# Miniprotein binders against Uncharacterized lipoprotein syc1174_c, part 18

Target 1, 342 residues: Uncharacterized lipoprotein syc1174_c, of Synechococcus sp. (p08452)
Amino acid sequence: CAVGGYAGDALPLARAIASVSDRLITHPNVMNGASLYWPLPNVAYVEGYALDRFAAGDWQLQPVHCNRIGLLLDAAIEPELRIRHQQVAEAAQATLGLSVTAAVITDAPLGVTLRQADSGSTWGTIDRPDSLLRAADQLLKAGCEAIAVIARFPDDPGAIALQDYRQGQGVDPLAGAEAVISHLIVREFQVPCAHAPALQPLPLDASISPRSAAEELGHTFLPCVLAGLSRAPRYRSATESIAESIRPESVDVVIAPETAIGGPGILHWAARGIPILAVAENRSTLDLRPVDLGVPVQHLQTHLEAVGWLAAYKAGLDPAALSPGDRRLSYLNHSVQQATSG
Below, E stands for the ipSAE of ESMFold2; O stands for the ipSAE of OpenDDE; V2 stands for 0.75 times the mean of E and O plus 0.25 times the DockQ between their complexes.

## First folded at step 12 (miniprotein)

Design U2 (from R1, 24 letters changed; at its last look DockQ between E and O 0.58; V2 from the best seeds 0.00; counts 0 for: pTM E .674 < .8)
Fold by OpenDDE base, look of step 12:
Structure U2 (fold): chain B 342 residues (1-342), chain A 82 residues (1-82)
Amino acid sequence: as target 1 above (342 residues)
Amino acid sequence: SPEELKKLAEEIAKKLAEELAKELGVKVEVEVFVDGNRVFILIYVDGKLYFIVVTDSPEKLAEEIKEFIEELLKELKEELEK
């Protein structure tokens, strides 16, 4: 049972799902915990654009023993902060046995800026996307198979937004720019990519949310990024003959937030007839417009229910048999006259 | 749905990019993609990338994109005057 996961950003959830599945395919954000990572042998770390291309049937996923990781460093990173990232990469090689084979500094500062609008939308800029792509190309020409990007982000992308996020409220103000950076590389080069922001160390905040606390434990997000990329499946065109590849036909179930059910990736899975578990995540179902996918969708309230559903499914059960309610057998050729027990 | 949002975003972004290109006299390229429940609009102007991440309802999307483009236009005009 392979599970396609759009199941949020929680490593504990990924661990739970991975325990009740043969394989979990999931977005990097689910696995990234800054300085905290947990190796899961049956998890495929796949970037969002690659997940969509996989769902569409354009790409297939090639499992690997390991990837040669290229380190892409923004020229805007201060020398001391750059050395910290280098030390993390060197420590990952020495202690974790990861292959970080080359490093490149961009030929120009990437110039990442961030702003949050009053509407809650996140705006940003990248001054030199061309420099990003050139640096990635250099790493790939040097034989790298995956790219770890470290861009210099503003230290104060909006004091309020960052403070709210550190309190476990709002959205990560960096997440938008991170997704864009990874997207640019994956779209252009068809290689595994993940991002770790270069930030100055934040002052100690004893009030930080436990969910955000992992981000404060280290000087960089790079450890989890390197761990994920080290075993990330490579992206190959669906038309290529690749031994032991993961194809869309191997996916048994897709899990997504209810809010993502109408997304392109989910629509591709629906078109393939793959069962979809829509998780409300404690959001009121009343606020959700039902999206008709033309296929049965299982609407669940919690991730715990999704894990239970998967466990039942893996056991060869109809998960609905564990739900309250009487299921009566319907006959195709006979109207079961309800014997009115007089 | 995110797909409907994507289509709407593509339509609005394309129109606004055409207006921006006309006003500034520069080439503008637009890309829209979806990651989960987030809609991303990428606007390339003279090699610089501007982006907006939209997580809100379709009803706010048009207003959010409009506000973004207005701010972008202001920024680009200020840069061209230097």
Scores: ipSAE 0.648, ipTM 0.879, lowest interface PAE 0.5, mean pLDDT 81
Fold by ESMFold2, look of step 12:
Order: sequence, then C-alpha cells, then structure tokens
Structure U2 (fold): chain B 342 residues (1-342), chain A 82 residues (1-82)
Amino acid sequence: as target 1 above (342 residues)
Amino acid sequence: SPEELKKLAEEIAKKLAEELAKELGVKVEVEVFVDGNRVFILIYVDGKLYFIVVTDSPEKLAEEIKEFIEELLKELKEELEK
C-alpha cells in the first residue's frame, strides 16, 4: 500500500493528495473543515500522539469498519450550548448513519484556559484533567471504541492571536489545548480521540479568512469530528499480530510544511529513509532555520507540486523527470567537468 | 533523532520545574510529548495541568521552556497568596 504522510491543515489539500494516493494518514485538524463534510474513504484519521507513536514504530494501526463513539461533555458547557452538541450527535446518527452510543458529562468543569506568553508562545491550563479521564473511562466501560471530547473553551483566547488567525495569519490558538486534551485520553487509554471545542458564536467580521469562516459557520465542529472518528483506525502495540494492520514500514511518502521539517515527528520518517516532501508555500516574515535531516528532502514551492510529485511516484516514475533541466551522470571513479554553452 | 529532541526538552523542563518546586514547596510532575511538528511541555501541580506549545527549533527550546517556567512561577505565587 502507498500510505500518505502528514499534511498541512487544509481539507482541499487532503482531498488532492488522497486522489493520488492509495491511502492517506492524516491528523484530525487536516480533516476538520468545520461543517463542510466530505467523504474520503482512503483517509485514516489519526490523533497526533498516536501518529507520533506510529512513526516511532511503537504502535500499528488497525483499520475498522465503524467505531462506536462516546460523547464526552465538559460540565462547564452552558445548557443551551450542550443541547446544540447533543442535537448534532443525534443528527449525525439519523442522517449520516454514525454510531454515537453513549454520552457522559464530566463530574467537574475541566477549566480550560488559554493565553499568550510574553515571548509570543501560547500556553494554558486544564484544571481537572482527572475529571476528563474519569469520564473517558466511563465511556469505554460502556463499550465505546472512540471518544469525541467537547470541552468549554474560552471565547476570547488571546485576542491578538485569535484576530491574526481570523485574518489568515498565525496558528489556530485553540489547537494546542485540543491536542493536550486528546493526548491525555490517547496516552491513558490508547483509543481514537478527537476534540470539538464548545464556543459561543463569534460576532460577524467581514474581513475573516474564508478558511476561518468555514469553522465559524457552524455552532460546533462536532460533525466532522464524529465522521472522522467513525472510521478512525484503532491503535495497537506494534508487537501484536493483526491481519490487515497498517505499519510504519508501509508508508511511502511524507508531506509536511517546510517549517515543520525539523520537528521530532518528521525525524522518525527521515530515519526510515523514505521521501520527505517539504512544502514552502506563502510564509510570514518569520526567520525560519533549515534543519539537516541526514537524508534527501524534496523542497517544493507549492502543494500543487507535491500532488504532481505523488502522481509521478505512483506511476513508477522518478518525479525529478518532471522538472526542467538536464539530469547528468556522476561517475563514482572519475570526475568529469562539463559546461553548457550558447 | 526525534527521541533525542524529546529527551533534551524533558531534561530542560525537569531541571527548571525542580527549581520551581523547591522555591514554592510543591510537588511537580513533568511530561513532554510531540504532536506533529510541535513539542508540548506539561507540568502538573496539585492535579492541575499547565502546558506550553513550543517551537520545534532546538535553538529556541531552552528559552521558551525557561519563559514558561518563569510565567508559571509568577502565577503560582499569586495563587498561593490568595
């Protein structure tokens, strides 16, 4: 199998990559286009901690037909907002055929906070991670196989960071806390997990990025989370014998933003010697330093080039053949110097 | 390797968190994990979780962890006085 790598947070990119791959393994944030659901049968929805364990060779992925999903609701969610999320889950069962088999409200408010450090880094708190884990345990004991977490997030988490994100700049200020929440559950219970924050709707802003607007159109991110969890592969120890498992050795190509190439997750793939496609595409004025991975990295200017690269690769071609310029032989036992002239 | 970067972050965070624990007289636990291109430093104090998302740059890792610990120390001192 040709298994796709990590991609940026963009559903159109995931669709394009999936169209030229046998299988795409991707993070929930890439698949969560708010209420804009799109079925992608060859895409595997894998939580970030689990993806790191998979890349490290500690875990394998077990494909499933359908997961029984448990709904984990933060006690801090206001009654009106909780009813909206309940209705979404019931609608997903009625109209999409998903299985949401149990729900639990945490025994204490989770107490999620977010803010900006003086350095510009984001940080936050979760007051009651114990309450989160107890609620997850109840869902698993009730027979749920995947967990959708709905936690009450601050409506204004670092106003400058939120405003930048709404204008298409910077990173999602909520993504860090979402990752921490799902990490706690996946690390403790080794089950598929994704998060849909509970937020009040934001005021209209005519200048928001179209991508950010898609997230704001719904009152909740839950429909995409449920769809992704329904088919999310289960996480198993690499030492278990599983008939049709997805193993890290079956990954053919990894695609990541150029800014992410030095990250710990990508280094596992580089050590395996598979092609790494680093996509530069439109960046801010940040001073980004390249990192030497010890293996060849393909630096691409656009995601369109990454799709073309994959198409050539899948056809059995050397993707370099699609680039302009001559390819010349290098003799191992003799240096030959040549120059083109006109 | 990715595990070497994670271990470096754990070493730095543990040392700074131990200094915080000594100054405040509290029990502190540290966890570091990687999610994609992000490194997360988690510090538990009395069951409450504090976290920061740091850059994947080895050069900036120590500075960001130090700032996080300094900010956390300030917040915890304020909570203890209340």
Scores: ipSAE 0.610, ipTM 0.846, lowest interface PAE 0.8, mean pLDDT 74
ESMFold2 (binder alone), look of step 12: mean pLDDT 75; pTM 0.673

Design Y1 (at its last look DockQ between E and O 0.71; V2 from the best seeds 0.72)
Fold by OpenDDE base, look of step 12:
Structure Y1 (fold): chain B 342 residues (1-342), chain A 86 residues (1-86)
Amino acid sequence: as target 1 above (342 residues)
Amino acid sequence: SPEELKKLAEEIAKKLAEELAKELGVKVEVEVFVDGNRVFILIYVTVDGKRKLYFIVVEADDPEKLAEEIKEFIEELLKELKEELE
């Protein structure tokens, strides 16, 4: 049973799902616990664009023993902060046995900027996207198989938004730009890519949410990024003959937030007749517009219910057998009422 | 549907980008993709042979809201680019 997951900040959830699945295919953001890493041998880390190409049937996923990781460093990173990232990569090689084979500094500062609009949308810029792509090309030509990007982000992308996020509220103001950076590389080169932002250490805040605290325990997100990329499946064209590849036909169940239902990836899975578990995450369903996917969707309130559903499914049960209520057999050609009156 | 929203975003962004390109005399390229419930609009602007990326990330379940957000973004981008080109 392969499970597709579109959840963020959910390492505990990923662990739970992975325990009741043969394989979990999920976005790196689900596993990004900064300094808190938990190895899951049956989890495949797949970038968002690659997940969509996989769902569409354009790409297949090739499991690997390990990837040679290229380290792509933004020229905007201060020398001291660059050394810290280098030390993390060297420590990952020495302690975790990861293969970080080359490093490149961009030929120009990437120039990442972020701002939040009054509407709550995130706006940003990358001043030198071609510098990013040139650096990735150099790493790939050197024989790297996955790319870890470290871009210099603004230390204050909006004091309020960052503060809210540190309080366990709002949206990660960096997540949009991170997704763009990884997307650019994956789209152009068809290789695994993940991002770790280069930030100055934030001031100690005793009020930080336990959910966000993992991000402050380390100087960088790079350890978890490198760990994920080290075993990330490679992306291959669906037309290639690859032994032991993961194909869309091997996916048994998709789990997504209710708010993601109707997205292109979900629509591809729906078109394939794959069971979709929509999780409301304790949000009032009243605010959710029902999306008709043309296929049955299981609407669940909690991630715990999704894990329970998966456990039942893996056990060969109809998960509805765990729900309260009596199911009576319906006859196609006879009404149940006629059988009791005879 | 999010797919319909994506198509709508592509249409709006393309139209506004063409207007932007015409007004400023620059090359503009647009890309739209969806990740979960987020719509990403990427606008590449080429000035003097340098390509710069501008992007907006919108969590919009409403097509009207999405259209408004894209419009506001392009208007602000137009303003910024005019200031940079003067």
Scores: ipSAE 0.720, ipTM 0.907, lowest interface PAE 0.4, mean pLDDT 83
Fold by ESMFold2, look of step 12:
Structure Y1 (fold): chain B 342 residues (1-342), chain A 86 residues (1-86)
Amino acid sequence: as target 1 above (342 residues)
Amino acid sequence: SPEELKKLAEEIAKKLAEELAKELGVKVEVEVFVDGNRVFILIYVTVDGKRKLYFIVVEADDPEKLAEEIKEFIEELLKELKEELE
């Protein structure tokens, strides 16, 4: 379930949802570095391409005790910044018990560039995508089971968008490129993958949004990525016989922003008859109307309502019973029908 | 819907990328995916066996605006590649 928006604004939601769920499957971009200090044992990170394969029924998810994580470091990272990331990984291994078993530096700089168009859209390049893939292959051949990518990103990708994001407005200007990078790895190798950009530290700014500051709390962006990957379920083909797999049929509820409910993954969930909770909380999104999926979608105004919905559902209640207003019977005998009031 | 926008983006990007490939004599590949309300258009360009990735991320709910952004993106890509190949 992607929430979107500001870094860190999903952690309170994830904690609340996890408290009323047996298991929560979520995308890494909805978690932040503060999750190191408040572990969520029943939350599993799944990359976006893998979520789509899972929803489609092409992949199943295998729970794990601990992944052997490989670090994939862009050759473009300056020596001091590379040492900082190495130290974070070693610290995570020592103090959190994570397994970071190998590291590789790409054989060429990846050449990530970002530009912002006048429309606000992000344009970007990756000069050496094959160098990225070769480095991932080396880590997998060394026995790594999950990949943390650390690519050198430009420090000022569209200054207005970055400034807006730091003030709590708009979206992370780097998130698009991060999604592209992890998409390449997961599509090619079918392994858990997440990205932590390598940037010079941003200047202090007392006025930035607390949620944006949460991304800047850590020494780097890497610690939450490692924590998420450590327990990220492995991606298996749906045709494999895995005794304790998570299959799409075992998903009870899907929560998504209203802006995403017509997407390919959501359509697969709707076709399975699983309740879909569409939450309107997206201040950066224009007026979007619900897509007709041919099945009921629960439209909610806030994530607090989604938590309440889940709590009622887990208690065996019809969550509609907690909504205001009387529910009226609808007779199948047309001439007897009663009007309802909302 | 995001699925309709994905389909439209695939059709437009593939057509324009094929025209770019023909004009420059290079190999191109197109990939499109959706994440939430964002459409990702990836253009792989291969020159002399070396493959580069160019991408645009569009947050659009209007098919006409999406098409215009893809066209502008590919037009600028064409200009940039012409200069590099000369």
Scores: ipSAE 0.714, ipTM 0.909, lowest interface PAE 0.6, mean pLDDT 77
ESMFold2 (binder alone), look of step 12: mean pLDDT 80; pTM 0.752

Design Y2 (at its last look DockQ between E and O 0.62; V2 from the best seeds 0.69)
Fold by ESMFold2, look of step 12:
Structure Y2 (fold): chain B 342 residues (1-342), chain A 90 residues (1-90)
Amino acid sequence: as target 1 above (342 residues)
Amino acid sequence: SPEELKKLAEEIAKKLAEELAKELGVKVEVEVFVDGNRVFILIYVTVDGKRKLYFIVVEADDPEKLAEEIKEFIEELLKELKEELEKKLE
């Protein structure tokens, strides 16, 4: 998966890719608050753990019309913040036609803490991961089919990094803990899950990047999470018989940032012989040294090249035909020399 | 590669977490996963039936630095847990 945290640059790409694809399966971080105004009917959100299980062939994806969403609220959330998030969820249901059918407050504060190690790595704790899982179980027993987690995060978990992120620089400082939380639920319950942190409202900043502003609509991230979960495909064991299933064998191409190459999902796709398009993205992290993974990956400089590749593929063309170089035939029975057999 | 670093992290974290579990007399479980170029090392510690999760997120670009960061993380975790357990006995 890509470096998380850029707010507004993923939706135009998703729209372009979706226009030349029958279906796009994408990680939740790709879409943003602007998706509330421009729905992408052939795009399916899939959480990272589930995407790996799908790539491995352990899980298949069941498309849905609309998931019944459960809200999982951290007991640590102050009553004022909890009411704000409740109101946002009710507003999203009323104005977007979403189904938010139940809510549970955890039986103990989750105790999310974050700190930065001397090395710059993020250290974190979740004091009561079992309280998180018990709350998820209650929502599922009530008939919910997808879970939106709202956990109380520290307001200043590396405030300089958060300020840089708001200005369109660096990475989301909270993304690590968010990934851990959704991972725990998806691994345990095999259901769509995403996280929207509960934070005090961010201060006004006239210089905030437009992409970051798109995520801060209404001073909460919950509406984007709910929109994505509403149509997220359900995760099923590969051995189940599902009439309208998306199976890994139906995937024609995988597009990934160059920084994500070599992960377990990508290796599974490569082993299936599916084209892997690795995009450099022209980011400040493009200084990465190439690593020989033994994986057949096609490296592209920009996402525009990936869209062009898909357009040619959809048109029934060999995408290599769009390259300027000559292509010459090789005869199967032609060789320079043949070893003498003894 | 991130997958090779994941396997290395699993070996190191399991070994060090088992040593921690033995020294403190607590139950420990380890999970490692990758997301992009980041390696997530999750350590569950159970004391008196209470299960708590500790984790570190490391950018996966150097096996030696990854090993050092895991070691430092688990050493600090050991120190914190020793202090916590000593307070309970007081």
Scores: ipSAE 0.736, ipTM 0.915, lowest interface PAE 0.5, mean pLDDT 76
Fold by OpenDDE base, look of step 12:
Structure Y2 (fold): chain B 342 residues (1-342), chain A 90 residues (1-90)
Amino acid sequence: as target 1 above (342 residues)
Amino acid sequence: SPEELKKLAEEIAKKLAEELAKELGVKVEVEVFVDGNRVFILIYVTVDGKRKLYFIVVEADDPEKLAEEIKEFIEELLKELKEELEKKLE
């Protein structure tokens, strides 16, 4: 059973799902715990655009033993901070046995800016997107198979939004820009890509949320990015003959937040008749607009319920058999008169 | 449906980008993609042979809200680009 996951920062959830599945296909955001990484041998690390192309049936996933990783560094990164990222990559080679085969500094500063609108939307700019693409092209021509991008981000992308996120509230103000950077590379080159922001160390905050605390542990997010990319499946066109490839037909279940159930990726899975587990994450279902996908969706309240559902499904059970209540057989052609025991 | 939202976002963004391009006399390219519950609108503006990317990320389940957010973004982008172009002419 392959399980598709569209969850946020949920390394514990990924570990739980991976334990009850043959394979988990998941977005980088699920696995990226900054300095805290956990190797999962049956997890496929797949970028968001690649997940959509996979769901659409345009791409297939090629499992690998390892990837040669190219390190793409923003020219905007200060020399000392650049050295720290280099040291992390060198340590990952020496200690983790990862293959980081080349590094490139962009020919110009990428010029990432971020702003939050009053509406809560995130706005941003990349001043030199073509510099990003040129650097990636150089790494790929050098024989790299995956790209780790380190862009210089603003250290204070709205003090309030960052503070809220550090308190375990709101949305990561960087997540949007990170997704854009990875998307640009994956769309252009059809290779595994992940991003680690280059930030100055934040002041120690004893009030930080345990969920966000992992991001402040160490100098960079690069260790988990490199670990993920090292075994990330390669992307191939669906028409290519690839031995032991992962195809959409091998996906048995999709798990997504209730808020994501309408997304194009989910619609592709729905069109394929794949069971979809919509998780409300303890949000009131009253606050959620029901999306009719034209297929049965399992609405669950918690991630724990999703793990339980998967465990039952893997065991060959109807997961609803574990729910309280008597299920009576309904006849299509006969109204079962409930014999009212008088 | 989110596909309808994506399509709506593409239509709105394309129309507004065409207006932006016409007003400023620059090349504008638009890309829209969805990741989870987030709609991404990418606007590439080419000035003097340099391509710059502007983007908005919207968490909107409401078409009206999405349309409003895109409109506000384009209006602000137009303002910023005008100011940048004016500074280059001085």
Scores: ipSAE 0.697, ipTM 0.886, lowest interface PAE 0.4, mean pLDDT 82
ESMFold2 (binder alone), look of step 12: mean pLDDT 79; pTM 0.734

Design Z1 (at its last look DockQ between E and O 0.69; V2 from the best seeds 0.00; counts 0 for: pTM E .656 < .8, other shape alone 3.313 > 2.5, SAP 80.538 > 70)
Fold by ESMFold2, look of step 12:
Structure Z1 (fold): chain B 342 residues (1-342), chain A 103 residues (1-103)
Amino acid sequence: as target 1 above (342 residues)
Amino acid sequence: SPEELKKLAELIAKALALELAKELGVKVEVEVFVDGNRVFILIYVDGKLYFIVVEADDPEKLAEEIKEFILELLLELAEELGDPEKAKELKEAIEELKKELEE
């Protein structure tokens, strides 16, 4: 059976979960650092909007052998950076066997800007979302099945936030704008989409975290985007008859951070009665107190416990049997329960 | 909860977007979505997209973030029109609206 979930906060966790699953469906945040690693055969990238449509039962996922990927390049990208991204796409075809079948430059600069509000929240603009959508439409009409967007992002999107991220602290200051861009395309066209910002290479910094270094080694973020899109499942209406599709009814387990419990996607899964594993994590970025919304969830302390839980579940065991303590019977006969329970 | 925060954000942003459209004579559209503990508020003004990403689980803090975002947006748009008197009027109107929404 297909197994779905929202993985934690690291690629090694996704690999561990995949090793005990038939299939793992994951959000883009889990794929950080994928430029150093070949995508796992049973792991599929599904963009956040599409994941919500899947959870709601509106969409099913069609597994694919290989998507024809279209490159959507922002007109604002200077020629040197455009050549580097073109070379990545051509190298991916030559050395990884990926299919990158068309490219388009937007008819206007997209005008991506980023800054921080006084509160520290990320504020941004996209001047020409219409130009973005027109370019996506051209790629789809040319036969592309997935879209990699390469937008010109500011090189200095809040120097303090960028430095914190490079030191392994805080969140990616670009991630919000990337999510907005991919959301717009998936909402409009219902195709797999991911974003790789066009940035000048960052200067050398011996103190950056190893996870940040993995993203910087490629001079561009495009390699992991292409690898993820190549086998990203296609989004289809739940009413279509598709052979061997992944349907929401076939999801066995959902894994999510405790801070994400209560979101619309998780509530859809809870209504289906499947196990939801809520994993507690201590991270400075996620120091929000979890709110118990009364959904039937399994609260776990660590991601390692989630892997163990899933392994037991896949083996046909009740994972509770691995916990300490006795499990007592509850009689449905009222008088027996009163005698034994008090 | 994230769903309650999304509903709150939609209510506040749509209410303030109607005042934006009235004051500036422009078309305004609002979209809100949630990703984990992040609330995304998207506001289209004559086809240009403005957005803020708020990482909050406190409804009062979320409401204040949205109000500040929209106030700064209105001031920026009014200054782009080259009308400092209009920018001043909008700032005063937004402060009044913000007080009403604090209820």
Scores: ipSAE 0.638, ipTM 0.811, lowest interface PAE 0.7, mean pLDDT 75
Fold by OpenDDE base, look of step 12:
Structure Z1 (fold): chain B 342 residues (1-342), chain A 103 residues (1-103)
Amino acid sequence: as target 1 above (342 residues)
Amino acid sequence: SPEELKKLAELIAKALALELAKELGVKVEVEVFVDGNRVFILIYVDGKLYFIVVEADDPEKLAEEIKEFILELLLELAEELGDPEKAKELKEAIEELKKELEE
């Protein structure tokens, strides 16, 4: 049973799902815990655009033993901070046995800026996306198979959004720009890519949310990014003959937040007739607009229910057998006599 | 649906980007994609990338946030070009377009 995961939630959820599945295909955001990583041998680390191309049937996933990782460093990174990232990469080679084979500094500063709108949306700029793509091309020509990007992000610890996020509220203000950076590379080159921001160390905040605390552990997000990329499946065109590739037809179940159910990736899975588990994540279902996918969707309240559903499914059970209540057999050719509760 | 939101976002962003390109005389490219519950709008202006990330929970909110983003982008670009009169004209044109889209 291959499970497609669009869950934005933490490493514990991925661990739970991976334990009740033969393989989990999941987005980097699920696995990226800054300095905290957990090796899961049956998890495929796949970027968002690649997940959509996979769902569409345009791409197939090639499992690997190891990727040669290229390190792409923003020229805007201060020399001392650059040395710190280099040391992390060298430590990952020496201690974790990862293959970081080349490094490139961009020919120009990437010029990442971030702004929060009054609406709560995240705005940003990248001054030199061309420089990003040129650096990626150099790494790929040198024989790298995956790319770890380190862009210099603005140090704005006073930003309301960052404070809210550190308190376990709101959206990660960096996550949007990170997703854009990885998207640009994956779309252009069809290779595994993930991002780790270069930030100055934030002041110690004893009030930080436990969910955000992992991001303040250590100096960089690079360790988890390198760990993920080291075993990330490679992306191949669906028309290529690849032995032991993962194809969309091997996916048995998709799990997504209720809010993501109408997304392009989910629509592709729905069109394939794949069971979809929509998780409300303790949000009021009353606030959710029902999306008709034209296929049955299982609406669940919690990730724990999704894990339970998967466990039952893997055991060859109808998961509804674990739900309270009596299920009566319905006959197609007989009107169900309403048993009058006497 | 997020797909309908994506299409709406694409339509709005492309229409506004085309207007921007005409008024500023610059090459503008627009890309829209969805990742989970987030809509990403990428606007390339003369090789620089501008982006907005919006949660796809409310179509009306999404449309308003896109309009606001494009308005601010137009103002920024007009300031960079050193033509404050053009910035004002663009602002007026966008406010008119907002009224036409509310009708």
Scores: ipSAE 0.662, ipTM 0.840, lowest interface PAE 0.4, mean pLDDT 81
ESMFold2 (binder alone), look of step 12: mean pLDDT 71; pTM 0.608

